# VHH binders against NADH dehydrogenase [ubiquinone] 1 alpha subcomplex subunit 10, mitochondrial (ND-42): the designs that were tried, part 2

Target 1, 347 residues: NADH dehydrogenase [ubiquinone] 1 alpha subcomplex subunit 10, mitochondrial (ND-42), of Drosophila melanogaster (Fruit fly) (p91929)
Amino acid sequence: TKKYSVFNAIFDKTSKRFDENSKVICVEGPIAAGKSKFAKELAEELDMEYYPAVDLDLIYINSYGYDMRKLDPQLPPSCRSYDVRNFCLDPSHDLAAQFQIRMYMLRYSQYIDALQHVLSTGQGVVLERSPYSDFVFMEAMFRQGYLSRGARSVYNELRQNTIGELLKPHLVIYLDLPVDAVKKQIKARNVDYEVQSKVFSDAYLSDLEQLYKQQYLKDISTHAELLIYDWTAGGETEVVVEDIERIDFNQFEADIHNKKMLDWRFPLEAEWCEARIKYCHEKPDLMNYFNVPRFDVPELVRSADDGKVWRDVWFNAPGMKYRPGYNADMGDEGLLTKTKIGINQGI

## First folded at step 5 (VHH)

Design s9 (from s2 with Y105H S106D)
Fold by ESMFold2, fold request of step 9:
Structure s9 (fold): chain B 347 residues (1-347), chain A 125 residues (1-125)
Amino acid sequence: as target 1 above (347 residues)
Amino acid sequence: EVQLVESGGGLVQPGGSLRLSCAASGFTVSSNYMSWVRQAPGKGLEWIGRIYSGGSTYYNPSLKSLVTISRDNSKNTLYLQMNSLRAEDTATYYCARDYTVRFEHDSGWTYFDSWGQGTTVTVSS
């Protein structure tokens, strides 16, 4: 099988690629904290790969640059697009639950790509947020009434079914801003749908802060190293680099009950190789763990007829009829036969 | 009314073969993406494979050598052929209609909007 062949190729000592910089670092914090600037600078200083925050352009912009949101007039309401702009302006919409699940899925997908990179190259990664902290946003949305009890249940089942397949980060860096500073920075950024939004209330932002500090950071710090900085006035990335250089990522060696870095303890070369195979070649299997048969939450279910319309419209959009590279109507030269294929199949 | 009815389960000996059926009504199987999934006692749901509207199939790599999905469009029926069955294949098997979104560099993610009561397969000597 492909798994067996890849396994044989990997026996060139995956563990020898790892050094001090073969780390997974997640940058966390409230909206408008300056995470993007800091995370990018940190990745540059540490010679690591930067993974920016996900958004639904990853779903809605196809490989030819066509914006699939333009299909909305052809789609039933249940199948129409709903992204961050829609959430900010209409958070009580039926599609908010699907939006939050998609955000988790995108963060999960990106994290697999990041693990693949570390395990294949030995180069560390810096991610702007992660699937591990994603629940903070789901819970805050639930507390504000934007998600039903059923939608929350579906999210938690999806997370339970998927999150254990990943390797926890080595380091989490939390950029701390109080609620009033966050609100000031939202206004200063002056993004129209953020400024107009009712989502970024004191209640919502306080819920996010509580969930981050009282649940996520407490939980993840039993496994990852944790650095917290007051970022109200910004900070110096170089100071954070110095702090990282002082961390002993191997402290677990002195205490058999220490759970730090548990996911990264591979005593055998075969275990390193199996991890590499998992994240390099088994991403489809990992993504299939999102297939949970929950049909009891109406806003997460499409009728058969609506689903058919969506598939017919989506897979006939510009650039979607054939695999990328084989769409002659988009200027490609790879069209070898006149057959209609779903984008999941190749001919 | 959308309905899916699985059948063909039962007790089989290790090494045996079994063909499961899924009779669909209220929608057209060949116009939809369809999946087989299973749930072993005390385990989570495991995806087996999918047949696309065009007839192409994609399987869980760990099960690919053991299973084949097919359909009969004239009977609006989906099939799962299982060979060389092992004790670990004991499970309840479901067919499901799915909504599948595929990223260009990703195999996708799915919501199942309809699935049946399941049919139980027990592999024991």
Scores: ipSAE 0.000, ipTM 0.245, lowest interface PAE 11.4, mean pLDDT 81
Fold by OpenDDE, look of step 6:
Structure s9 (fold): chain B 347 residues (1-347), chain A 125 residues (1-125)
Amino acid sequence: as target 1 above (347 residues)
Amino acid sequence: EVQLVESGGGLVQPGGSLRLSCAASGFTVSSNYMSWVRQAPGKGLEWIGRIYSGGSTYYNPSLKSLVTISRDNSKNTLYLQMNSLRAEDTATYYCARDYTVRFEHDSGWTYFDSWGQGTTVTVSS
């Protein structure tokens, strides 16, 4: 009876919080398309929460603001950091596979947070890219020879085991730019590691475009609304907002054979509650899918010797001796009143 | 100084059960993540599952065998209970100290820094 009452209370609150703006919007497009600016502006105009593009800063910068990449000179090559800059400069590096898998993981994690936000608050969200489109990058990398067949297999298995656990977006907005325009924008943006990168070849950029348009957008449009804009010369966010307002997201509720918005059709309040519980309380379980070790892909395996060195260096770094909030040397206070021992596994 | 010794392997009939043990020395099992890994003849290594320092367990989703990982802190020993064994479960089974770094307590990178010598399980009629 008590479990039911808590569930009922959560259910009643969830449905009442939803309004016409309780939507998940994903902004997609090629690199340097202006997604960040547009997505942020769109979120502001619609009074939605903005989720910026993920990057490996989320991994390499610890909770105290220390950048772990500073430790690279002390680490074996196999244990050094590898982020988007490294990929742009050395795409054939063995750590490229790990990099792409981490990007998917981070996008997956962020998307769960976004779902949690919508389900808990009723406030819509605007994300820059999504875990659903992440395979576009993996596949393009593979086509260019930057990922092995084994690495691709591992990625696909991870995707297969995880992507079905999410609720698909309500709306995908694709900012379309031809390859020439993308190259021009990369040059104009003048990011050093991008401008000098051999990755952004016509072949790679064309593969991205083809994979986005012919695979991702086609597939996702069966479940989500899709807006595509020629963004070569930029665009006006207000026009996009007007178009969004014309969309009836509820028009498919009566058609059981239509897959659009299928993930968001919860006839029972209890189902809403279940979804909320899943993303609010079971995120760690969802993320465990990424913790299945694989031994058959050499570039995804670290040697014991390298691992030991890495561990020693990593957990002796500033703020890494104990769990966040338990490092007195970093200024954490109240350690004596804390009931949990905050020892990091590396110690 | 760190040592892992597996035991309990042998011949078992299909449908049978077997409990493997892994005795650890040089470190405390309950303070570490521990994993079981197996290698079938002519195949690569396959991760079976792990037990976290907190005592929770996680198993390979692709594993069809019924397995349970547990530990006895007083004996500093890790266990793998296997039920309803099949021919395809024939393998050498290894215990390993599992080092997993979690990012914001969600997911991370895993490697194994210590392995046992393994114990062989043969499932045959």
Scores: ipSAE 0.679, ipTM 0.859, lowest interface PAE 0.8, mean pLDDT 91
Fold by OpenDDE, look of step 7:
Structure s9 (fold): chain B 347 residues (1-347), chain A 125 residues (1-125)
Amino acid sequence: as target 1 above (347 residues)
Amino acid sequence: EVQLVESGGGLVQPGGSLRLSCAASGFTVSSNYMSWVRQAPGKGLEWIGRIYSGGSTYYNPSLKSLVTISRDNSKNTLYLQMNSLRAEDTATYYCARDYTVRFEHDSGWTYFDSWGQGTTVTVSS
């Protein structure tokens, strides 16, 4: 009876919160295209929530601000941190596979949060990249020999198990730059590990472009609206806003054969509610899809011995002994009043 | 000393079911994540599913419809039920103590620090 009441409350409010700005927009493009600036501006102009690009800081920096990468000297090589900097400097490292999988996972997680936001508030969202385009990076890495066939298989399995659980974006905006322009922009922004990186070769960047244009954008355009802009010299956000305003996102509802906006066609209020419940309350279940161990890919497996060392080091770090909010040594308060004392998993 | 002992293996006819047990000692099953893993002849290890300390379960999507993992806390024993068996389900089945470290965002790293010796199930007419 209580579950029904919560359900009813959610049903009555969800559809009423939606308006023309209740959209999921993903900004895509090559590295150094200016996506961050543009996406942020777009979100501001449209009064939408901005979701910045994910990175491994979301994993390595704990809730107390401690950078777990400091522990690397105490860890076996297989357990050390590997982030975008490491990838740029040593792309052939065995941990590159884990890195890319984690990137997908983080994008997936963020996207769920974005969906939750839209469904709960009615406010639209602008994301820098999405889990849908993440395979572009995986494939490019694979083509350049930075990922094994096995790693690719694992990635694809994870993608297959997860991507179908999401609602595809309403709109994808692709900022298009030729490879030469991308290289120029990389130099211009002068990030040390990027400038020094052998990763950003013509071959790699061309692969990214090809994969984006010939696979991702083609595929996603069957569902989402697509805007492509030459962003070589930059662009004006206002122009893009005007173009967005010209799009009729509802024009496809009458055509059952058209896949445009298919994920967002909810004829019944109950279906909206189900979607909201899914992304608001079932995120942990969705994220469990990533916890499928694969034993056939050595670079994605940790030995028991290494794992033990890692565990001992990791969970003795500042703020890591207990779940966030339960570490008195870090200044957490009210521990006695909390109903559950959280212990980190794996201890 | 941590020990896991699987039992219940044997010959099963196609379409039949298996029910395996894993008796644990040296630790409490209900306080840990536990997994079932199998290895078919000539193939690699395949993860079947997990039961969390809280009692929830998660299964390999490829096997989800056929698998149930449970435990008896009083016996400190883990169970695997698998139905509608086929020849392809012939394998040695292992239980393992599962260490899944969840990072923020409910993602994490999993390793197994202890395994049983396994019990063999043969599906054949």
Scores: ipSAE 0.381, ipTM 0.749, lowest interface PAE 1.3, mean pLDDT 89
Fold by ESMFold2, look of step 6:
Structure s9 (fold): chain B 347 residues (1-347), chain A 125 residues (1-125)
Amino acid sequence: as target 1 above (347 residues)
Amino acid sequence: EVQLVESGGGLVQPGGSLRLSCAASGFTVSSNYMSWVRQAPGKGLEWIGRIYSGGSTYYNPSLKSLVTISRDNSKNTLYLQMNSLRAEDTATYYCARDYTVRFEHDSGWTYFDSWGQGTTVTVSS
């Protein structure tokens, strides 16, 4: 038992940086609900890391600050940029399907980064939305005719193949606004493409609300704690903090049928280490799960000819051709002669 | 000239195994991503899996327990090992040179710029 005890102590110590603050919190709600302000304030109050809503600048702005959307005149129509502005102004475009899949991929990618942060540092995170709720937008877009039946099928297959690799959040906070209040807030924000948009109709916003409440919140609440607030007139972050402090995140210990926090129940230190390795070092493998080609949805298939044009244009854009400061010459370590001191491999 | 030639197809009994080969010329297999794709009679194309230039593999989740992709760099040849074959695995099998757009550059979509002519596998008793 002496050798076993030392082994367990070492493994237990690597996980001891976790405490009651080591939580994943997702802030949800309709557009213009005030999620950003609330999520940022909540993260500050809880001493957690804030993850803002994703956008396609994450793909289109390269490391030199060049906006790859400027390449559009050189690209085939199938390869051109399409972001939230395009969706708001032209939601029936063929590229809307790829746009929505990209939104899911970006939320998935950000969520991996958040998991890495929690598992590496023990500091909790507050995210503005998550990959788990992303389907709400796909379904609302489908109901409004912005996505084909085939595109919906591809999205659902991608989600089925990927979402199980993540750890569900500990807490979801839903900021509730009725549709008429959402429309008022959209006007008050005064973002030109949102105000001009036909997307934010009563039908679309009602579909989002129904999908959130009747599908997402019901599903996620079996695994995460759930807080819902009427945010029509806004609210006080301190009140929400007090409510969070009353939550017993360990209530599952008293009931064998309780599924809450199931993803975060690591009975062995090796499982904590495995999770840490997965999210700290295996992100490229996780993102590769999206690369399951389908051939039967034309708007999601890029022809070889279009792909070759895209490759040539994209990788000759400013900052895209070479890595900065990289030279392929003969300056490796093997060029310098050195003698290693012999190492006894005994212990 | 880029060429891909599949071989090793034929008749096999249910539960049996086959190894397909794809001989490549005009390019280096180990410097590229390579895929296997199949088409059952009267059906559309189905992606089987990919081997990346670094040698790691990823498979269609519906097939991953039944297939293994490998390569022999000295022969510039790609392989598909198929086990526990079923009647539904009856198809023409193609190898293809795979260009997968990585997430950091775009959405991670794929196109195939070169295809073989295929080799036919029939699973029947």
Scores: ipSAE 0.655, ipTM 0.862, lowest interface PAE 1.4, mean pLDDT 85

## First folded at step 7 (VHH; from s9 with R102E E104P)

Design t3
Fold by ESMFold2, fold request of step 9:
Structure t3 (fold): chain B 347 residues (1-347), chain A 125 residues (1-125)
Amino acid sequence: as target 1 above (347 residues)
Amino acid sequence: EVQLVESGGGLVQPGGSLRLSCAASGFTVSSNYMSWVRQAPGKGLEWIGRIYSGGSTYYNPSLKSLVTISRDNSKNTLYLQMNSLRAEDTATYYCARDYTVEFPHDSGWTYFDSWGQGTTVTVSS
């Protein structure tokens, strides 16, 4: 055996960092499972970088610290803000589709940052969920009627065009709670819009559980190692650390037909260098794979008139700068105006 | 000034082929992501595909086997080759330069920063 496992070095946190610690770990589970506390503790125990759950503050709080949601009274209804509070209180709103796509984009963006960190520093990362599991929420929302068939099609096309560019995680940890326990923890957490919400029904939570277990975990386990824990009464992070220490992440390294850890097998130095360059320097190109034009889903197409108002309001907010070189009459707004026949102006 | 001028449209018989051209000025085609978009009479816009600055392509899955996007960097010109044309391919075809997304504050609902006036293709016996 090797002298050190990837996790034996964690107990010497002050002196060195081994290449074996260079892992991507994703913590998954239902709402209110205690993922945040567990993921943070795990990252501390493993001497890894913690990446918390994303939220739309990342979109709405600009670099000056101004909250762009304050602009809503100046904006057409189609352009107003919509975050998790809005979803919990009004899940059938037309903006729910945009909201869920933005959540995927945020998780994708964060995952690139996490890959950059591993590849540039060698320090492992612990993420609270990831872009790979994001579709679970889209599908649950679709089953409950919160997303149109067209919106689901857009989401799936965006995911299909983007997700393959990333490196799958080494380890997924799923914190398992039955629906009844999840509902109790939502009440105990006592976040006003969550407790008031009609979203967290037995049906929705059961759909999430089914999608996680029968689609996400089934699929990701062909690549990643998978640990599942009954978290109904919580658990001890140290027990999970001990279980991680027993995993041989290189078990199938020489088997060209086995998919375990396939994304992390770099047989040529040039391939390692290309991965490092990609995630350290090419994030704008990766984010541009989200530019997959679709004009057939009205709630995801901003009308030319609304777009002009939005641009004038948004880019005049405190701390915002006008975008040089974009001409609204020559870009999307101009094209939509010219081709208005056959386009609904409903978003 | 950025300018895109499509040409090569006209009448073609079903099963035929046609190559559209897009002459670009004011920017370098090979340094940008470029798209083709179409609109059939009385219908909405439909994205056809993209050529990336490195030369790789991505197509609308429903059109993938029917179209090929290429460019001639020496002429600063983008092309759309269409084969096995059907009546449903009757449309005005636009060349567009892709918009660079500034995520997260510009959340990806702007696809193009420039487009041409279009060229009309009619597929009819």
Scores: ipSAE 0.440, ipTM 0.779, lowest interface PAE 2.5, mean pLDDT 85
Fold by OpenDDE, fold request of step 9:
Structure t3 (fold): chain B 347 residues (1-347), chain A 125 residues (1-125)
Amino acid sequence: as target 1 above (347 residues)
Amino acid sequence: EVQLVESGGGLVQPGGSLRLSCAASGFTVSSNYMSWVRQAPGKGLEWIGRIYSGGSTYYNPSLKSLVTISRDNSKNTLYLQMNSLRAEDTATYYCARDYTVEFPHDSGWTYFDSWGQGTTVTVSS
């Protein structure tokens, strides 16, 4: 993305880049609904940037392609990796809370990138899920007893401190499948850890559906346009595109009492500029909201001893000694010509 | 040997301010993340805020409006300023060396490897 500064803002007006396709679209639905395929196709049809669903690979696989999960045997149990596979196989594990918080954080981070892209380029974006719907998973986990009340409290605090910093989507598309259909699809795609998982019970899937429909979609529809499709037998992306094209996203601009698209009502160029600056340059600050230590939730606390071991192992792994691009052991070149050497160890 | 020594505690009237110091030895404060944490009587630990090695600060959102953390590099000392104190701010205040793992290396978990002995602030009329 093009670097944006206050000085450049005088010459590079953000609003001039916006057109009818400068939209944030989020694709939502239960697991195994076919969101990935649909979202990708939609993005292609609308000439938008596609943002796939986040996963813990974004944390565990470093920029050099090294999988940090390989270090688990060297790590204390509290510091070992825990991803979606682990959750499916052992949802009651103490690391489930951290896993969900990480998912939220990753979705949050990705969404900021998406906003940056739209504001910097004018190109719309299609995301598979969003940070706004992430609580659906947290609540479902909580209802099934996989998260403690304390963990839920931490998650909610993080959400409250972060979610208001974002611009809500223009459009949410929900691919609707009944619980039975979801189960069928899970079996059909035959992912080993999913098929074997006790997580995907009728109760969990029903909770997921209820939380999506009765809380998330209702709430988000106050701001975003909402399209819901029965996707039990699949669907045609072209039909959805036609429906999207019929939507007038600007019809609400004159109505002060209507909350639709409220986050995107920027009457002044300066406001557009401010938004662009925020998401282009202040992402680290936004991400700092996740760095609030809590002491009252044991499963979210690491001991100093474990932390020290983790740090030693983690930052001595291949490609982890220095910032990306500065690791000679990984084949990075031109180190002598680089003016800034970043050390990951923070020392 | 790493040592942290808090000072400046005492009796403060409601509406008053506290100014605490944390003198560090055995390491450089400006090269580390440092945090203030407090514990009220009968309550758990509460994180107040952090100063990064770069000098930027981040505070507990619940306390942000009342808190300023700073440091004097020449003295290798950390400071906490809190204003408009209430009875609920009565606590033992600790400084700690802060190890925060930032995104994307992890999800922002923090551990503290070194703590001071604490200094007590009592807010009472």
Scores: ipSAE 0.765, ipTM 0.895, lowest interface PAE 0.7, mean pLDDT 92
Fold by ESMFold2, look of step 8:
Structure t3 (fold): chain B 347 residues (1-347), chain A 125 residues (1-125)
Amino acid sequence: as target 1 above (347 residues)
Amino acid sequence: EVQLVESGGGLVQPGGSLRLSCAASGFTVSSNYMSWVRQAPGKGLEWIGRIYSGGSTYYNPSLKSLVTISRDNSKNTLYLQMNSLRAEDTATYYCARDYTVEFPHDSGWTYFDSWGQGTTVTVSS
């Protein structure tokens, strides 16, 4: 192709400049590639909302700042906390499977929030990774023996039941580093549990690279535009911005057999409204697709006894007894209710 | 004492319909999350769907078009309507009380704390 895409203006250019930037951009790459710095700079330059990489603090730090990990001594082993630090230091632990499923669920949940933002405000978003690439980590963990065949089966069933409900991104940017450069960057970051970890071996990092390139990038590029950069020595965000500005996101209009941007082709205003309602008001329904219980994978099942202990301990922790704003033990002045948070409730 | 009693199973021809009932005692169905699950002979448990305390429903995607969960609060009874039954739907069907725990960004883990004895559905010519 002799002419690449450019950022096109619409009829109300001065009043709607950011409408042309109403895009979902995902930044991908290996650990320690500099994704956070790049994604944040890109979001700033494009006037987009930045979504940082998810972590388990989203589960373990409650709205009052209490760290629920402190409850571990009161909990059965199957119910104890397990986060990225635990994975780096003890990747063969039974809870590694639950950890990876939770990472997928958090990425899926964050992505819904990002879709809600775009559809409600018109402001584009830049996410550090996404639910679409999450399987790369599950497969690499499986290949290294950190997940059982049963756990992989559960993960894939959950993904199959959920991923189709989302709108694929407009653009994926992959920051490419060879394995030896990744290992140097891990050492340079000097995060104690990463440096001490046996996880970031040549085998694991090579598996991630292969899965990213041969499965994820190949598949997502049928829908999303794809930019790949050698990031071994870093790069300039402005160069990437210029490349983005040259992309024709509407090339499918010239060729009806083009499959790019299929999820974002809304010929009617009613279809835009339906998408907005889905992601603004129906998130609990979208999250309910994760409720597929399996009893054949022991490390993913809590016994009834363990589950009751966990519920009693968790919902009596500081700030967890009532809805936020109504916990007098945390200094709130709201009226106390009889309904405990999380027990016998839902939509 | 908490008790769940399923009924309405039996023999049905392929393509037929059945409605299963689950009578609950010792607790209020409308104040709890309730699920239907099934187990084919020699197979593991398969989750069918849930009704939440507020009345919303959620189904196993592979069964979504074939099943409907409802309740009658005046009878404290849960129902499972099944249509277009196939031989592979032959199983023992259970109702269960479950918990879903809300984490900040997801529905959490599901636990089944009470089960009925089950009712058997056989789909054959």
Scores: ipSAE 0.005, ipTM 0.230, lowest interface PAE 11.8, mean pLDDT 81
Fold by ESMFold2, fold request of step 9:
Structure t3 (fold): chain B 347 residues (1-347), chain A 125 residues (1-125)
Amino acid sequence: as target 1 above (347 residues)
Amino acid sequence: EVQLVESGGGLVQPGGSLRLSCAASGFTVSSNYMSWVRQAPGKGLEWIGRIYSGGSTYYNPSLKSLVTISRDNSKNTLYLQMNSLRAEDTATYYCARDYTVEFPHDSGWTYFDSWGQGTTVTVSS
């Protein structure tokens, strides 16, 4: 009947339009390029979920708002906190290597959350950088002597063991600024540790630009669509939206030699289901792939004695003794059953 | 007192198989994460793999095709099965009680609070 045909047309078109919006977009560029403002605006314009740049507050600020950095006086030097402020002011510190590994882990974790969101809801995502570009910072740090050859080896092994589990982005947008404009924007932002930074030299910023353009963007463009903009004077998000609307993300369907979107080619419904299960329910397994101990890089080894002190101090801090919601020291009530955290208990 | 005692090492021909045992006392193996670690002559330590308290396993990706970790909870004993052994598998093999920091807490750190004395495996004609 004619009514069934009309319903099929409406039904198919609605499904196609929702699928067309189910994209992973990564915004890249140097420090102070305006990535945060642009990525938020882009996400709003496209009705997508915004994922901000990660930082170590995700580790150091607990669910009750307590800042775990306050524990440093109780901790051995190897276990003390080290964040982006420390890196900018003291980049040759032994803790710089673990800092960069933690940054990769946080970006990896955020990317899993973003994949889960796209695959479970159909809503696209806009991330401010991602785990795929994280190595640019590791390599720039290595070139400047902030990381040992051993630390670089550990990072590369961890990346090799983990990055293949994810789905590459559909689109990468690179906001391009020359080094002198980046330095001008750093001063204008007036963040004290960035202005006073020992890190943001011409050499380091040039290394980042070269690594982005000659390694990351070259590599990712074989899989993702790539847009590059001169952002020296900023730009209009609406212009970028118009450019995105002109991209044919399905051009690979008409050309068997086209390798783009390979990770997102799911010919069977079962493969969609497997991907959803992986990123919705198997994140602990994915994060466990980082747990391959190495013993040969001193700055990345925590002794058993230091580890025991860390465990005692960390898991007796305010709000850290029991699962969130079960900590009487933070005012939680209904505490008839409690499970201590910080012990290895798995099913 | 926590004790870990490895056994089952010895001389094995290339291509052969061997099962190592680790008898634990002073704690319950099934309530802990446990690891196998090895050290080839003149080399540093190399992590082989772990069995979680729930019984699942994870292996060093460089070794995953060669090894299987299991346990017998009634005997409080950990096992390492090695197959298709090669000369490069010659090493002292240790079992250890494993504490691995879970994400999001400072993930990527593992330390071992108790070690066995080791058992030596030699792969040679």
Scores: ipSAE 0.715, ipTM 0.894, lowest interface PAE 1.2, mean pLDDT 88

